# Ledger of designs, part 257: VHH binders against p49116

Target 1, 238 residues: p49116
Amino acid sequence: EGPLLSDTHVTFKLTMPSPMPEYLNVHYICESASRLLFLSMHWARSIPAFQALGQDCNTSLVRACWNELFTLGLAQCAQVMSLSTILAAIVNHLQNSIQEDKLSGDRIKQVMEHIWKLQEFCNSMAKLDIDGYEYAYLKAIVLFSPDHPGLTSTSQIEKFQEKAQMELQDYVQKTYSEDTYRLARILVRLPALRLMSSNITEELFFTGLIGNVSIDSIIPYILKMETAEYNGQITGAS
Short names: E, the ipSAE of ESMFold2; O, the ipSAE of OpenDDE; V2, 0.75 times the mean of E and O plus 0.25 times the DockQ between their complexes.

## First folded at step 18 (VHH)

Design he19 (framework vhh_ozoralizumab_d1; at its last look DockQ between E and O 0.56; V2 from the best seeds 0.00; counts 0 for: pae O 4.2 > 2)
Fold by ESMFold2, look of step 18:
Structure he19 (fold): chain B 238 residues (1-238), chain A 119 residues (1-119)
Amino acid sequence: as target 1 above (238 residues)
Amino acid sequence: EVQLVESGGGLVQPGGSLRLSCAASGFRFEDYGMYWVRQAPGKGLEWVSFISWDSKYTLYPDSVKGRFTISRDNAKNTLYLQMNSLRPEDTAVYYCATHWLPSSPEDSRGQGTLVTVSS
């Protein structure tokens, strides 16, 4: 009952390691990506509708969509992350790997195509000047996707997704009343998220995990993480 | 150069407590999440705790949750692990690391400190 998201769910502030190293390395990239992942998971689990689905459903839902949430986070935070600089450093590293035969040629092609798709997605979102409210609702639409295999409570998930869609529509019509096609232009960007490979995202941003521990395996622990400052859900104190 | 020096291990009875320390140098400790991992004899690495750069987030596997507490002092470049209610299964060499869930024992870790919990 009530709105799906409150104003506390609109804030999405990413803090980067400072200063950025002159020569980017795997530790800086992995720390930066980890901060975005934790921020995204903290955001998702703070939503009352998400909490209402229960722990097993929450784990299944996030396992299915974490890469899409992460990619939306990359687009939203691209400027503060200096994402273009990070991606350029990754491309340079891949070119050196060709010289050393560390990766197969087919894998390098797959990774380069993924980087191109990611850059195109982030650029398209920037050109549309997507605001924080719009990002919050887009992330909610992605989070509450009932069509992932293996989900329980799909009827309830579908209702939450419909609610996110309606609240986005209401927001856009009210805030951008003279821009008749803004909602449609925003929504046609979402299918590109399904083109993003979670295993390649892990290789690009979480290289220390490749081969031993996947993001999929740690999601239950991230969703149960202890948080020192979770002020957005303090009720009854005021 | 990056250095991590663990200390505080020792022999303890079941149910006892130990506090591990990790002194860090050679990098900007305050910018990176930190880990405790352990390696029992003849076993691979098992992560036992994580703390974010700003201490906002802490993670524990079920095997230690409620018994172990990770903390950090960024002003002193020091990571801590408070281990309570120790069990014989906690016997291992404990390492600190700067890499997000390390993929090998060498990834930004020290020499380790041995914890032995005797029956």
Scores: ipSAE 0.631, ipTM 0.824, lowest interface PAE 1.4, mean pLDDT 84
Fold by OpenDDE, look of step 18:
Structure he19 (fold): chain B 238 residues (1-238), chain A 119 residues (1-119)
Amino acid sequence: as target 1 above (238 residues)
Amino acid sequence: EVQLVESGGGLVQPGGSLRLSCAASGFRFEDYGMYWVRQAPGKGLEWVSFISWDSKYTLYPDSVKGRFTISRDNAKNTLYLQMNSLRPEDTAVYYCATHWLPSSPEDSRGQGTLVTVSS
């Protein structure tokens, strides 16, 4: 059987609304996050191994790992989306809520810690100078995680994860032959993703757009999105 | 100021068709995904369709999938909803929106257009 990922799966181009507004409002933030989410889901859908698992299993996998995939996407697209500026805007928005006593002290702490974790993770990935291939494989490893509760076909999922790991290893060995410990350094970043709250991520990036509708509830629909062919209708940031 | 103006609603018989339009202004329409949402009498707001900023993706709930088609013309700043095989349960005020949060600002959707499906 062929490789888990091909060069087509390495491409991960996020298109942002243009121009960036002088003031990043909730609408802009949510739209940007939505684009990233959809891109991430589309990426998963494009993997033959993912398709082979079936609709139910696919939905379950994405429900389990969407936050991790999204976070990896944030890291990968941090420069293009001006993540630091977005996060600052989110914090500013939260300050208003804090002043209005809409959040408990404990909740404020949780949210701020989450933002810190996001920043640290993205910074750490930038420091490691992770390339597009490595991101693709890391996302695959995260996607094909067999250790989530309630999954079916766990043996097959595990095999796909192993395949992703092996291909990553081969790539790193070939591309970074002089850096013996690079693989280990990039893999040890993955546990940080599990420490991040999907609920808080949803609140920070999506509440302004989808309100109280959970990402979990819309994932099945996202995975069933229809690709439309519109000649001349493709728009995006230059 | 964001402005959304819906049109095209009316009375139709079951099995009939309608095409809704939404004229957008006051923001860069072509940069944003758009939604159609509806509110039936006595019910909450629900989304019925989504189209991405680049028209590459469309999204429908099971309740309308196969019957409704969302499209957009960015050059005209216009959003469309083709509704076929209409059912009585489709009766609602339909809104175009950038958000579907029930507590969303008033500028996130228009005044709406009423669709009534009745024999």
Scores: ipSAE 0.023, ipTM 0.428, lowest interface PAE 4.2, mean pLDDT 87
ESMFold2 (binder alone), look of step 18: mean pLDDT 79; pTM 0.797

Design he2 (framework vhh_ozoralizumab_d1; at its last look DockQ between E and O 0.53; V2 from the best seeds 0.53)
Fold by ESMFold2, look of step 18:
Structure he2 (fold): chain B 238 residues (1-238), chain A 119 residues (1-119)
Amino acid sequence: as target 1 above (238 residues)
Amino acid sequence: EVQLVESGGGLVQPGGSLRLSCAASGFRFSNYGMYWVRQAPGKGLEWVSFISWDSKYTLYPDSVKGRFTISRDNAKNTLYLQMNSLRPEDTAVYYCATHWLGSSPEDSRGQGTLVTVSS
């Protein structure tokens, strides 16, 4: 049956818009977040076990977990993204939106608490020095979660999650053999992901995307996206 | 300010083809994903295509997949939409667009180009 993930699934290179603007705006933030979302979805759909589940199951699975997967991506890429700078810019844009959109004080509190939780999650992952292999298996554990309501093929999904857990265990024991409790310390970080709000993530990072449609509604299309190196960019006239 | 200028619309018979263009200025076009959206008479705004900043990814709703092809030329700051096998249901004003914030969608899209598909 082979390993759940190959070495090609460990590479996770995010390319940021360049150069970084002197003052970050909503367009830069949304583009940066969109790149991470597309990278995360490209990663997920390239996994043979994911492909084996079928289209309807794949859509249901990603709808259930996209925010957790995105949050793991933020933690993994926090330095290359300058995430702390982006979050500061989001706070500034929230002030402007409140003046124009009449956001309540309760909503502002909810959004600020979410930003704080996100910063603490990313800091905890950085302090543990989670490597690329560990991130890849953590993402797989999150992706293949059988406990989400409305899923079909839950026994197969559970088998894939157990395989991801076993491969993570084997990797940690081999690579960090002197650190008996590393696996446990890594796994106790995962429950925080379930508490992250997908609607707040959309408001923070995806304002203006495709006329403010929800990420949930575009997931079927993202999973079917066409991949090409340079469609229509080559001029054939000579 | 972001400026987007669409062109290439017109009257075409069902089954025909058109190629739309969008000239972009006022931002670093090569850094941003781009959209084509349309507004049919009496209807709201509907997305019809997306292309990533580097052209690696393209997305289409089922209504146009296989018939429309989005492309971009980052050296010329130009976005394109090739529309084939046109149907009367494709009649709309077509806009190219970028991301926008919770004000009017017009702040992040062009002025539009009318496509009319009729016998």
Scores: ipSAE 0.610, ipTM 0.823, lowest interface PAE 1.6, mean pLDDT 85
Fold by OpenDDE, look of step 18:
Structure he2 (fold): chain B 238 residues (1-238), chain A 119 residues (1-119)
Amino acid sequence: as target 1 above (238 residues)
Amino acid sequence: EVQLVESGGGLVQPGGSLRLSCAASGFRFSNYGMYWVRQAPGKGLEWVSFISWDSKYTLYPDSVKGRFTISRDNAKNTLYLQMNSLRPEDTAVYYCATHWLGSSPEDSRGQGTLVTVSS
């Protein structure tokens, strides 16, 4: 069958709007987040195994795991994004947007805890010095999770997940032979992704972009995005 | 201040074509994905097209896919929407926007341009 992932799937380059403004407004944050989201989705659809599952199953998988994929993307692109600065800006915006009639104390707590979890996760991944291959495989493991409700072809999904895990194991063993427990340390981070609320993530990063439209509802369209053939100028590089 | 000015709307017969333009100013246009949205009489806002900052990707809902084409010229700070095979149900005020649906307080859209499809 061949490997689940190839070297082409390891590349994950996020281009940020340039230059970074002195003040990170909601517009900048939403654009940055949308680019990451699109990149993550396009990465997923570039995997042959993902394509083999069919559109319905693909959509269901992404709906189930988009938050986890996005979060892994945040971790992977944390430096390029200046994630800490973005999060600080988000907090500032939240402070301005907090209305007693709309946000309860409990909700504020939840949002702040979520931000903390995001920071902690990204920091932990940075400490582990996760490389591009490892991120690719972790994303694949997350993508091909058979334990989400309502999925079809769960047996096949499980097989793909296992394949991702095996390839990751082989890679880690080969690349980090002196670190016997690296694989375990990496995999142990995945449960943290399940503790994060997709709703809160959506609120933090996408409210300005989508309004009252949910990421869930737009995922099918994102997956169907077409590559435009423009002889146009590509502006911005990072 | 972000400014968006839509133009190109008008009255067309079913099956006809129109090309809308949106002139952008007050922000770095080339840094941002752009959207076309529309609002039909008595209906809410709906998005009809998206184009990425680098024009690499476009997005259409099923309602307009194959008929509408979004494009942009970053050098001119201009967004375009080519509308072909127009239908009466396409009648709406069309807006260009920097965000989906333009429902957020931080969203920016222009005054819109009216497209009327009628025999």
Scores: ipSAE 0.441, ipTM 0.765, lowest interface PAE 1.4, mean pLDDT 89
ESMFold2 (binder alone), look of step 18: mean pLDDT 81; pTM 0.815

Design he20 (framework vhh_ozoralizumab_d1; at its last look DockQ between E and O 0.60; V2 from the best seeds 0.00; counts 0 for: pae E 2.1 > 2)
Fold by ESMFold2, look of step 18:
Structure he20 (fold): chain B 238 residues (1-238), chain A 119 residues (1-119)
Amino acid sequence: as target 1 above (238 residues)
Amino acid sequence: EVQLVESGGGLVQPGGSLRLSCAASGFRFEDYGMYWVRQAPGKGLEWVSFISWDSKYTLYPDSVKGRFTISRDNAKNTLYLQMNSLRPEDTAVYYCATHFWGSSPEDSRGQGTLVTVSS
């Protein structure tokens, strides 16, 4: 009942540290990635359909799709993040590591292929000039994917995904009425997200996890994160 | 050069409270998320708390949630950890760090401050 997303789910504002360091700095990269991850999780938590699935289902769903959501976020925020500069710095570091014989050739090839796939995905989304509404619906389609292993309530998840697809279709037809193939061009990009490795994303953007901690293990805590919001809070109290 | 200086540790009885401070310099503290980790004798590092650059998001593992409160004062470049209802298993050296994820050579921690919870 009602639309899956409202205008509050379209706003996706990433604020970056300033200025960008002259040299690759793990602190800057990890801070940027953390901001995007928390923004993405805050976005997912705010969706009434997501809330309706319950905590166990929510945790399972985010564990299955966090890398796809994160990758959509990278594409959406690529210019604000100066993502091309970050990736170029990582490539330069990897090439220097080859010269110094510090890393396995097979590992470096896997990481370089992942970076190339990420760059191609972001370039294709930029060429389509995907807007904020389209990104919001694409993220919802990715979030409510019923075909991940181990999910419960798959029938309800499928219904939410169908609703997201219909709302995207309606939006594109209304907003881009003279572009007959826009929806098809957008949707054909989604399979590339499944090719992105969560393990390599962790290595690129979330280095140095403590102990046996991974993003999968932290997701329940991220979904329970404490937030400060203006709406519903008392401000200016003396 | 990033510098982090922890203080406020000490000996306290079970059920007591301590407030740790971390003075930061050498970087724009206000632009970075901060966290506390701890290391008990003979154990590895354990994440204790995280706070985002703007204080909008805080995270706690179940072991400390409800007992510990992280905060920051960006005007003073200072990070805090209020520890209440302390238990003997909270005994550890506590470190502040510039980022939860970054443990590479560029990732900085302070020298630490010892907290001992003992009868």
Scores: ipSAE 0.528, ipTM 0.778, lowest interface PAE 2.1, mean pLDDT 84
Fold by OpenDDE, look of step 18:
Formats: sequence, structure tokens, C-alpha cells
Structure he20 (fold): chain B 238 residues (1-238), chain A 119 residues (1-119)
Amino acid sequence: as target 1 above (238 residues)
Amino acid sequence: EVQLVESGGGLVQPGGSLRLSCAASGFRFEDYGMYWVRQAPGKGLEWVSFISWDSKYTLYPDSVKGRFTISRDNAKNTLYLQMNSLRPEDTAVYYCATHFWGSSPEDSRGQGTLVTVSS
């Protein structure tokens, strides 16, 4: 059997709305987040091993790990999306809610801590100078996590995760041969993802969905999205 | 100011077809995903279609999949919804909107267009 990932899975290009507005409003933030979410989901869909698990298992996996995938995507695309600026804008927006007493003190603390965790995680990944291959494998490891409740085909999921880990190991050994502990350094970042609340992430980037639609509820549909053949104008960040 | 103007609604018989249009202004239409939502009498808002900013992807709930088709013309700043095989349960006011995802109070939709499916 061939490798879990190919070079096609390494490409992860996020296109931002262009130009960036002087003032980042909720619309810009939500659109940017949506694009990243879709990109992450479609990336998962492109993996043959993921496809082999079947629709139900795929849905369950993504429901379990979408926040982690999204967060890794934030880290990977932090420069392109000006994440620090986006987060600052989110905080500013939240200030209005705080002033209106829409949030409890405890909730405010939780949200602020979450933002801090996101920043720290992304900064740590930047410091490690994680490359596109490493991100791809890290996302695969996160995606094929067998330890989530309610999963089927856990043995197969575990095998795919192991394969991702082995391929990452081989890549790191080959590419960074002089850095003996690089693999360990990048893998020890993964636990930080599990400490982040999907609910808070959703609130920060996807709050106010019409009809109270949740990311959890929309995931099955995203995974079944149809590719449209349009020759229309494609705009994005230059 | 974001402005969305829906049109194309009307009375149709079951099994009939309608094409809705949404004229957008006040923002860079080509940079944003768009979606259609509907509100039936006595019910909440329900999304019925989504199209990405680049028209690469479309999304439908099971309730309308295979019957509805969303499209867009960025040059005209116009969103479309082709509705085929209409059913009485499709009766609703239809709105176009920006930001399928979580735009809080700033979600913009128009006045809507009424679609009535009745024999």
C-alpha cells in the first residue's frame, strides 16, 4: 500500500478576501474562518485513507477533531491571514459584549484564556518553523485519532494514524537530519490542541449563525459538498 | 451599507419551478460566500443553499438537494436560486444573505421574496 499522504496533500493555500479592510469587521472574520474551515475539510476529503473509512466514520472523525484541524490551519496560515490582527479585532468586538453585560465574568475569562492559548500555540508553531509537510502530517495525526468516543473502525483509524506518524518521522529524519529531537518537539505541541474548547472557537469565529446552526451540525453537509464547475471570476488576496 | 434585494418569488403549483435573484451592493460581493435562507410561516429561519466566494463549492441540505441550484454572477453582483420540483413545504419567504457562518447582529439580508407553492 502506498503512502498515506502525497505531495498534493501538502499544499494548503488559504485565499483571503482582498483587500484587507482597514477595520476588520465580523463579516471579514467570519468569511476568513469559513474559508479556512472549508479548506481543512476538503483537505481531509482528499486523503484516500479518509475516503476509505466511509461517510459515517468520516463524519464522526471530523466532528471530533474539527477544532484541532482548524487551529492547526490557523497556525499554518497565520501570516497570510494576519491572525494577530484578526484576534485583536475579535477582542475588540467582544469588548462591546462585555460592556453590555452579555457575558459573565467567568465566561469572559474563559474566552480570553482561549484567545491567549490560540496565540501561544500559533507563536510556538512559528518558532518551530513548521513546514508544509510537517503540518500535513500533524493534521493527519489529529484527523486519524482513534481515542474519540463513539468512533467505529478504531483499529483502522489507529493504523492510519501510525502510518502518518511513521511518514512524519521519516520526513523529519531525512529533511532535518541534524536536529535529532525535532520530531519530539513538534509532536509535544499536539496536546495543546486538546485543551482548546471547540465551543469557544466556534463562538469567536462562527458566532451568530442564522438558525442557530452549529459547526457540528453542518459538518456532514460540508463533507458532501459538491464541486461546481464554474468559469467565473476568482478573486482573492494577491 | 450592505444591501440585498431579493426578487423572483410568486405563486406556483406543486412540481413547478422558480428562479430567485438577489442583487447585492455595498460590499465586495466577489469576496464572500453567499447563501439562501427561508422562513416558513410559524417556523424559524432555515438555510437552503450556500455557494463559496469562488463558486467552487455549493452546499445544500437534504430537504432541497437535487431540486435547488445556487449560482452567482460576480460581474453582476447577483446571486441566483433555481428551484425545481417545488413542494408545498417549500412555501416561505426567501432571503439571500452574506456569511453563512456566525456573523452576529451584522448579518445582512434583504426584505425577502415570497414563494407560495399551492395547488
Scores: ipSAE 0.446, ipTM 0.767, lowest interface PAE 1.4, mean pLDDT 89
ESMFold2 (binder alone), look of step 18: mean pLDDT 83; pTM 0.833

Design he21 (framework vhh_ozoralizumab_d1; at its last look DockQ between E and O 0.53; V2 from the best seeds 0.57)
Fold by ESMFold2, look of step 18:
Structure he21 (fold): chain B 238 residues (1-238), chain A 119 residues (1-119)
Amino acid sequence: as target 1 above (238 residues)
Amino acid sequence: EVQLVESGGGLVQPGGSLRLSCAASGFRFEDYGMYWVRQAPGKGLEWVSFISWDSKYTLYPDSVKGRFTISRDNAKNTLYLQMNSLRPEDTAVYYCATHWLGYSPEDSRGQGTLVTVSS
């Protein structure tokens, strides 16, 4: 009962390593991405509906959707991250790898297609001028996806997703009352998120983060991470 | 020139404690998350702790959670690992690392610090 999200779930402030290096490197990119991942996981943990589902269900949900949440975070924070500059540096590195025959052509093609999909997604969200409330509800819709195999409590997850959709609809109707089709235009962007490859996202943004361990395998530990509540209301590890 | 220098290893009995240090120089330490990783004889690298740039987040695998505590002092450019309730399977060479450097053995940037837990 009550709203799914409160105003505290709308705030999504990413702090970047400073200053941005004149020549981007993998460690700056990985640090920036890690900050976004931890912010996204901290955000998800703070939602009472998420807390109510229990540890096993939480882990299963986040394993299934972390890449979609991360991609929404990239779109929301694209300007502060200088994401276009980061992606340009990655493309330049891949072009040098082609020139030197260091990677297979099939892999490079897959990675370039993924970068293009990411750029197009971020551009479409920027063109729609998606605000912080809309991003928060989109993240909740993605988080509470009942479609994933092996989930328990799927009826409850579906109810939470429907509640997120209803609250988004109410917000858009109130805030953008003269734009009849805004909700539909926003929601039609979500299927693109399921086309994003978590393996390629790891290669682009998380190479070297934790040895050879995948993000999927560390999610239980991230969800239990100890948090020092320093700059505002955030949940601690418990 | 980026440099990470581990210290504080040694021989300790099971159940004992040890505190590792990592002195960092040549980069802006306060802007990057830091890791401790270890390599046991005949094994690959295993992460044992992570701390974010601002100490806001810390992560541990189940094998060490509750026994190991990572911390950092950004004013001293120093990373720490407090290891308690040590077990023989904690025997390894311990390295500190950042995203920037990968893991110390792969970068050839130092020897790490050996921790031996034996009766």
Scores: ipSAE 0.544, ipTM 0.782, lowest interface PAE 1.9, mean pLDDT 84
Fold by OpenDDE, look of step 18:
Structure he21 (fold): chain B 238 residues (1-238), chain A 119 residues (1-119)
Amino acid sequence: as target 1 above (238 residues)
Amino acid sequence: EVQLVESGGGLVQPGGSLRLSCAASGFRFEDYGMYWVRQAPGKGLEWVSFISWDSKYTLYPDSVKGRFTISRDNAKNTLYLQMNSLRPEDTAVYYCATHWLGYSPEDSRGQGTLVTVSS
């Protein structure tokens, strides 16, 4: 079989609402986040190996790892998104809730720690200067994780993950031959993704959902939607 | 201030069709995903359709898939919902709203338009 990923899977361009408002409101944040979510999920859909797993397995995988994929997307698109500004805005919006005593002290701590973890992770990825190929493979490794509970076809998922890892290794050796430990430095960042709460991420970036709608509940519909082929979007004023 | 004004509702027979419109103002309509929600008597709000800012993505729940079509005209700041093969269970007040993942009932929804499907 051919490679797990092709050059088409390396492209990951997020288009932001334009222009950026002077004051980042919840609406802007949620729109930006939703675009990233869709981009991430459609990226997964574009992988032949992912398609081969079937709809049920695909849904289960994405439900299990959407937070990690989303977080990697945040890191990858941090500059385009002005992530630091968005996070600051989120904190500011939460301030009202804090002042109104709508959150417990423990919850406030959890949310703030989560924001810190997100920022730290994105900063660490920036320091490593991760390129588009490396991000693509890291996302694939995260996507094809066989260790989530309730998955079917775990053997096949594992094979795809191994393939992603091998291709990443080959790429790093070829592209960064002078840096013998680059692969290790990159992979060691992945555990940080597992420490992040999907619930808190959802609360921060996707607050105000109608009723009890959750990202988890929406994922099947996103994966089944009919869409034109996505080749990336040009960032800038529209 | 975000303003949304729904129109096009009415009484239709089962199997009939109806087209709803939503006029948007007070924000950059072309930059935001939009969606339709409905509230049936005695029930909570449920989403019935979503369309991305660039119309590239549309979403439907299974309850309306194949019968409803969401579209938008960014030049007119207008959102549409074509409803075909209407059923009695589709009876509800329909609202257009700004992006569903950031929905604020008080700030991002219009007055609604009533759709009644009855023989």
Scores: ipSAE 0.637, ipTM 0.840, lowest interface PAE 0.8, mean pLDDT 89
ESMFold2 (binder alone), look of step 18: mean pLDDT 80; pTM 0.814

Design he22 (framework vhh_ozoralizumab_d1; at its last look DockQ between E and O 0.50; V2 from the best seeds 0.56)
Fold by ESMFold2, look of step 18:
Structure he22 (fold): chain B 238 residues (1-238), chain A 119 residues (1-119)
Amino acid sequence: as target 1 above (238 residues)
Amino acid sequence: EVQLVESGGGLVQPGGSLRLSCAASGFRFEDYGMYWVRQAPGKGLEWVSWISWDSKYTLYPDSVKGRFTISRDNAKNTLYLQMNSLRPEDTAVYYCATHWLGSSPEDSRGQGTLVTVSS
């Protein structure tokens, strides 16, 4: 029992490679995206409700929603990442690829449409001025989605999602009491996340994975990743 | 201009240990995650470990978890792989790389160091 998220789950601090290169390249984009992915996975697996579901269920949930969590992370960290600059660099690269006949016209159209949807989503979240608490609850709602095919324990997942929804509602009502429609405006943004293609996200941000392995195949290992952090020193006596 | 030089390979008996090193130059090593891959004779590349730029995160496949330890010294631009409890199936050429999965040898992979586990 207790709240679904603690204050530690609101903290979501992304550190970028430093310094930013004179021009953006695939290595910088891939490292930046990888840091966001690992931060997002670290966030998800630290949630007690997520831990309670068990390893197989955890893997299934994250495989179903990692792209939605990643997209929320992009929106939350768009300014720190200079996401608009990264997307512009990708668009310029795609235009050069058309000149060199390296990609099919149909694929390029799909990728460009995805970039436009991503830009629109991030802009809409910025216009709403979504705060860190709201992002944390939106990520929890996306993580505990019971309606993905093939999931087990859907009743428990649904209960966790309902708890996240209620805690978001309580937070918005208390914090934005003069904005009666804020919750509704926030929630109507979420369906756009289901339109985001994980395949295209991999191509845009995880170049070097495409043509070898996918994010889907490494999620079990990411969820088991070893983490080092400052814990202070423990002095034993005997 | 990126240079990665692996060393520390050799012949070792099953159950033995080796420590591999990778000296990096030509890029800002401290800003990028690094990984080790291996290629057994007649096989494709297999990922064996990854470490984040700041050493906060490490990844291992089940085949080596608990036996191999990746580490880095950003002040010396050096990546390490401590390999314990070695098995004959660990026999391979080991490479370090800057891109975290499936990099080509002609891109961001070193020249490799041979590890042979045999009596």
Scores: ipSAE 0.506, ipTM 0.768, lowest interface PAE 2.0, mean pLDDT 83
Fold by OpenDDE, look of step 18:
Structure he22 (fold): chain B 238 residues (1-238), chain A 119 residues (1-119)
Amino acid sequence: as target 1 above (238 residues)
Amino acid sequence: EVQLVESGGGLVQPGGSLRLSCAASGFRFEDYGMYWVRQAPGKGLEWVSWISWDSKYTLYPDSVKGRFTISRDNAKNTLYLQMNSLRPEDTAVYYCATHWLGSSPEDSRGQGTLVTVSS
């Protein structure tokens, strides 16, 4: 059998709304997050091993790990999307809710801690200078996690995860031969993803999206979505 | 201020077709995904279609997939919904929508256009 990932799976280019507004409103944030989510889902769809698992299993996997994939995407695209600015804007918007006593003290704490964890995770990944190949493999490891409840084909999922890990190991050994512990330093970051709440992430980035439809409910449709062919369609300028 | 104006609704027989339009203003239309939602009498809001900012991707629920087609003309700031093979259960007020602006977590949509499918 061939490799789990190819060079085509390394490309992960997020296009942001342009130009960035002077004031980052919720509309901008939601659109940006939406693009990242779709990009992440389409990335998963492009993996032959993922396709081989079948639609039901694929849906279950993505439902289980979308927050982790999204977070890795945030880290990977942090510079392009000006993540720190977005997070600051989110905090600013939350201040209104706080002042209006719409959130409990405990909820405020949870949300703020979540934002902190997101920022810290992304900063840590930046410090490690993770490259596109490493991100691709990390996302694959996260995607093919067999330890989520309710999954089918767990043996096969585990096999794919092992392949991802081995290919990452080979890549790191080849590319960073002088850094003996790089693989370990990279992998040790993954547990941080499991500490992050998908509910809070959804609230922060996806409020108002598609009539407040949950990410969980929309995932099956994203995974089945079709590429539109609009020959001759007029699009707006840059 | 975001403004959305829907048009094209009307009375059609089962199996008929309609094309809805939505004129958008007050924001950079070409930068944002758009969607159609509908509300049938006595029911809640239901999303019926979504299209990405660049028209590269579209989403449909199973209820309308294969019958409805969403499209957009960014140069005209216009969103479209081609509805074919209409059914009585498609009867609803249809709204063009985008992400909410401001402090309230609700979608921005227009006044809607009524689609009635009846013999």
Scores: ipSAE 0.649, ipTM 0.838, lowest interface PAE 0.8, mean pLDDT 89
ESMFold2 (binder alone), look of step 18: mean pLDDT 81; pTM 0.814

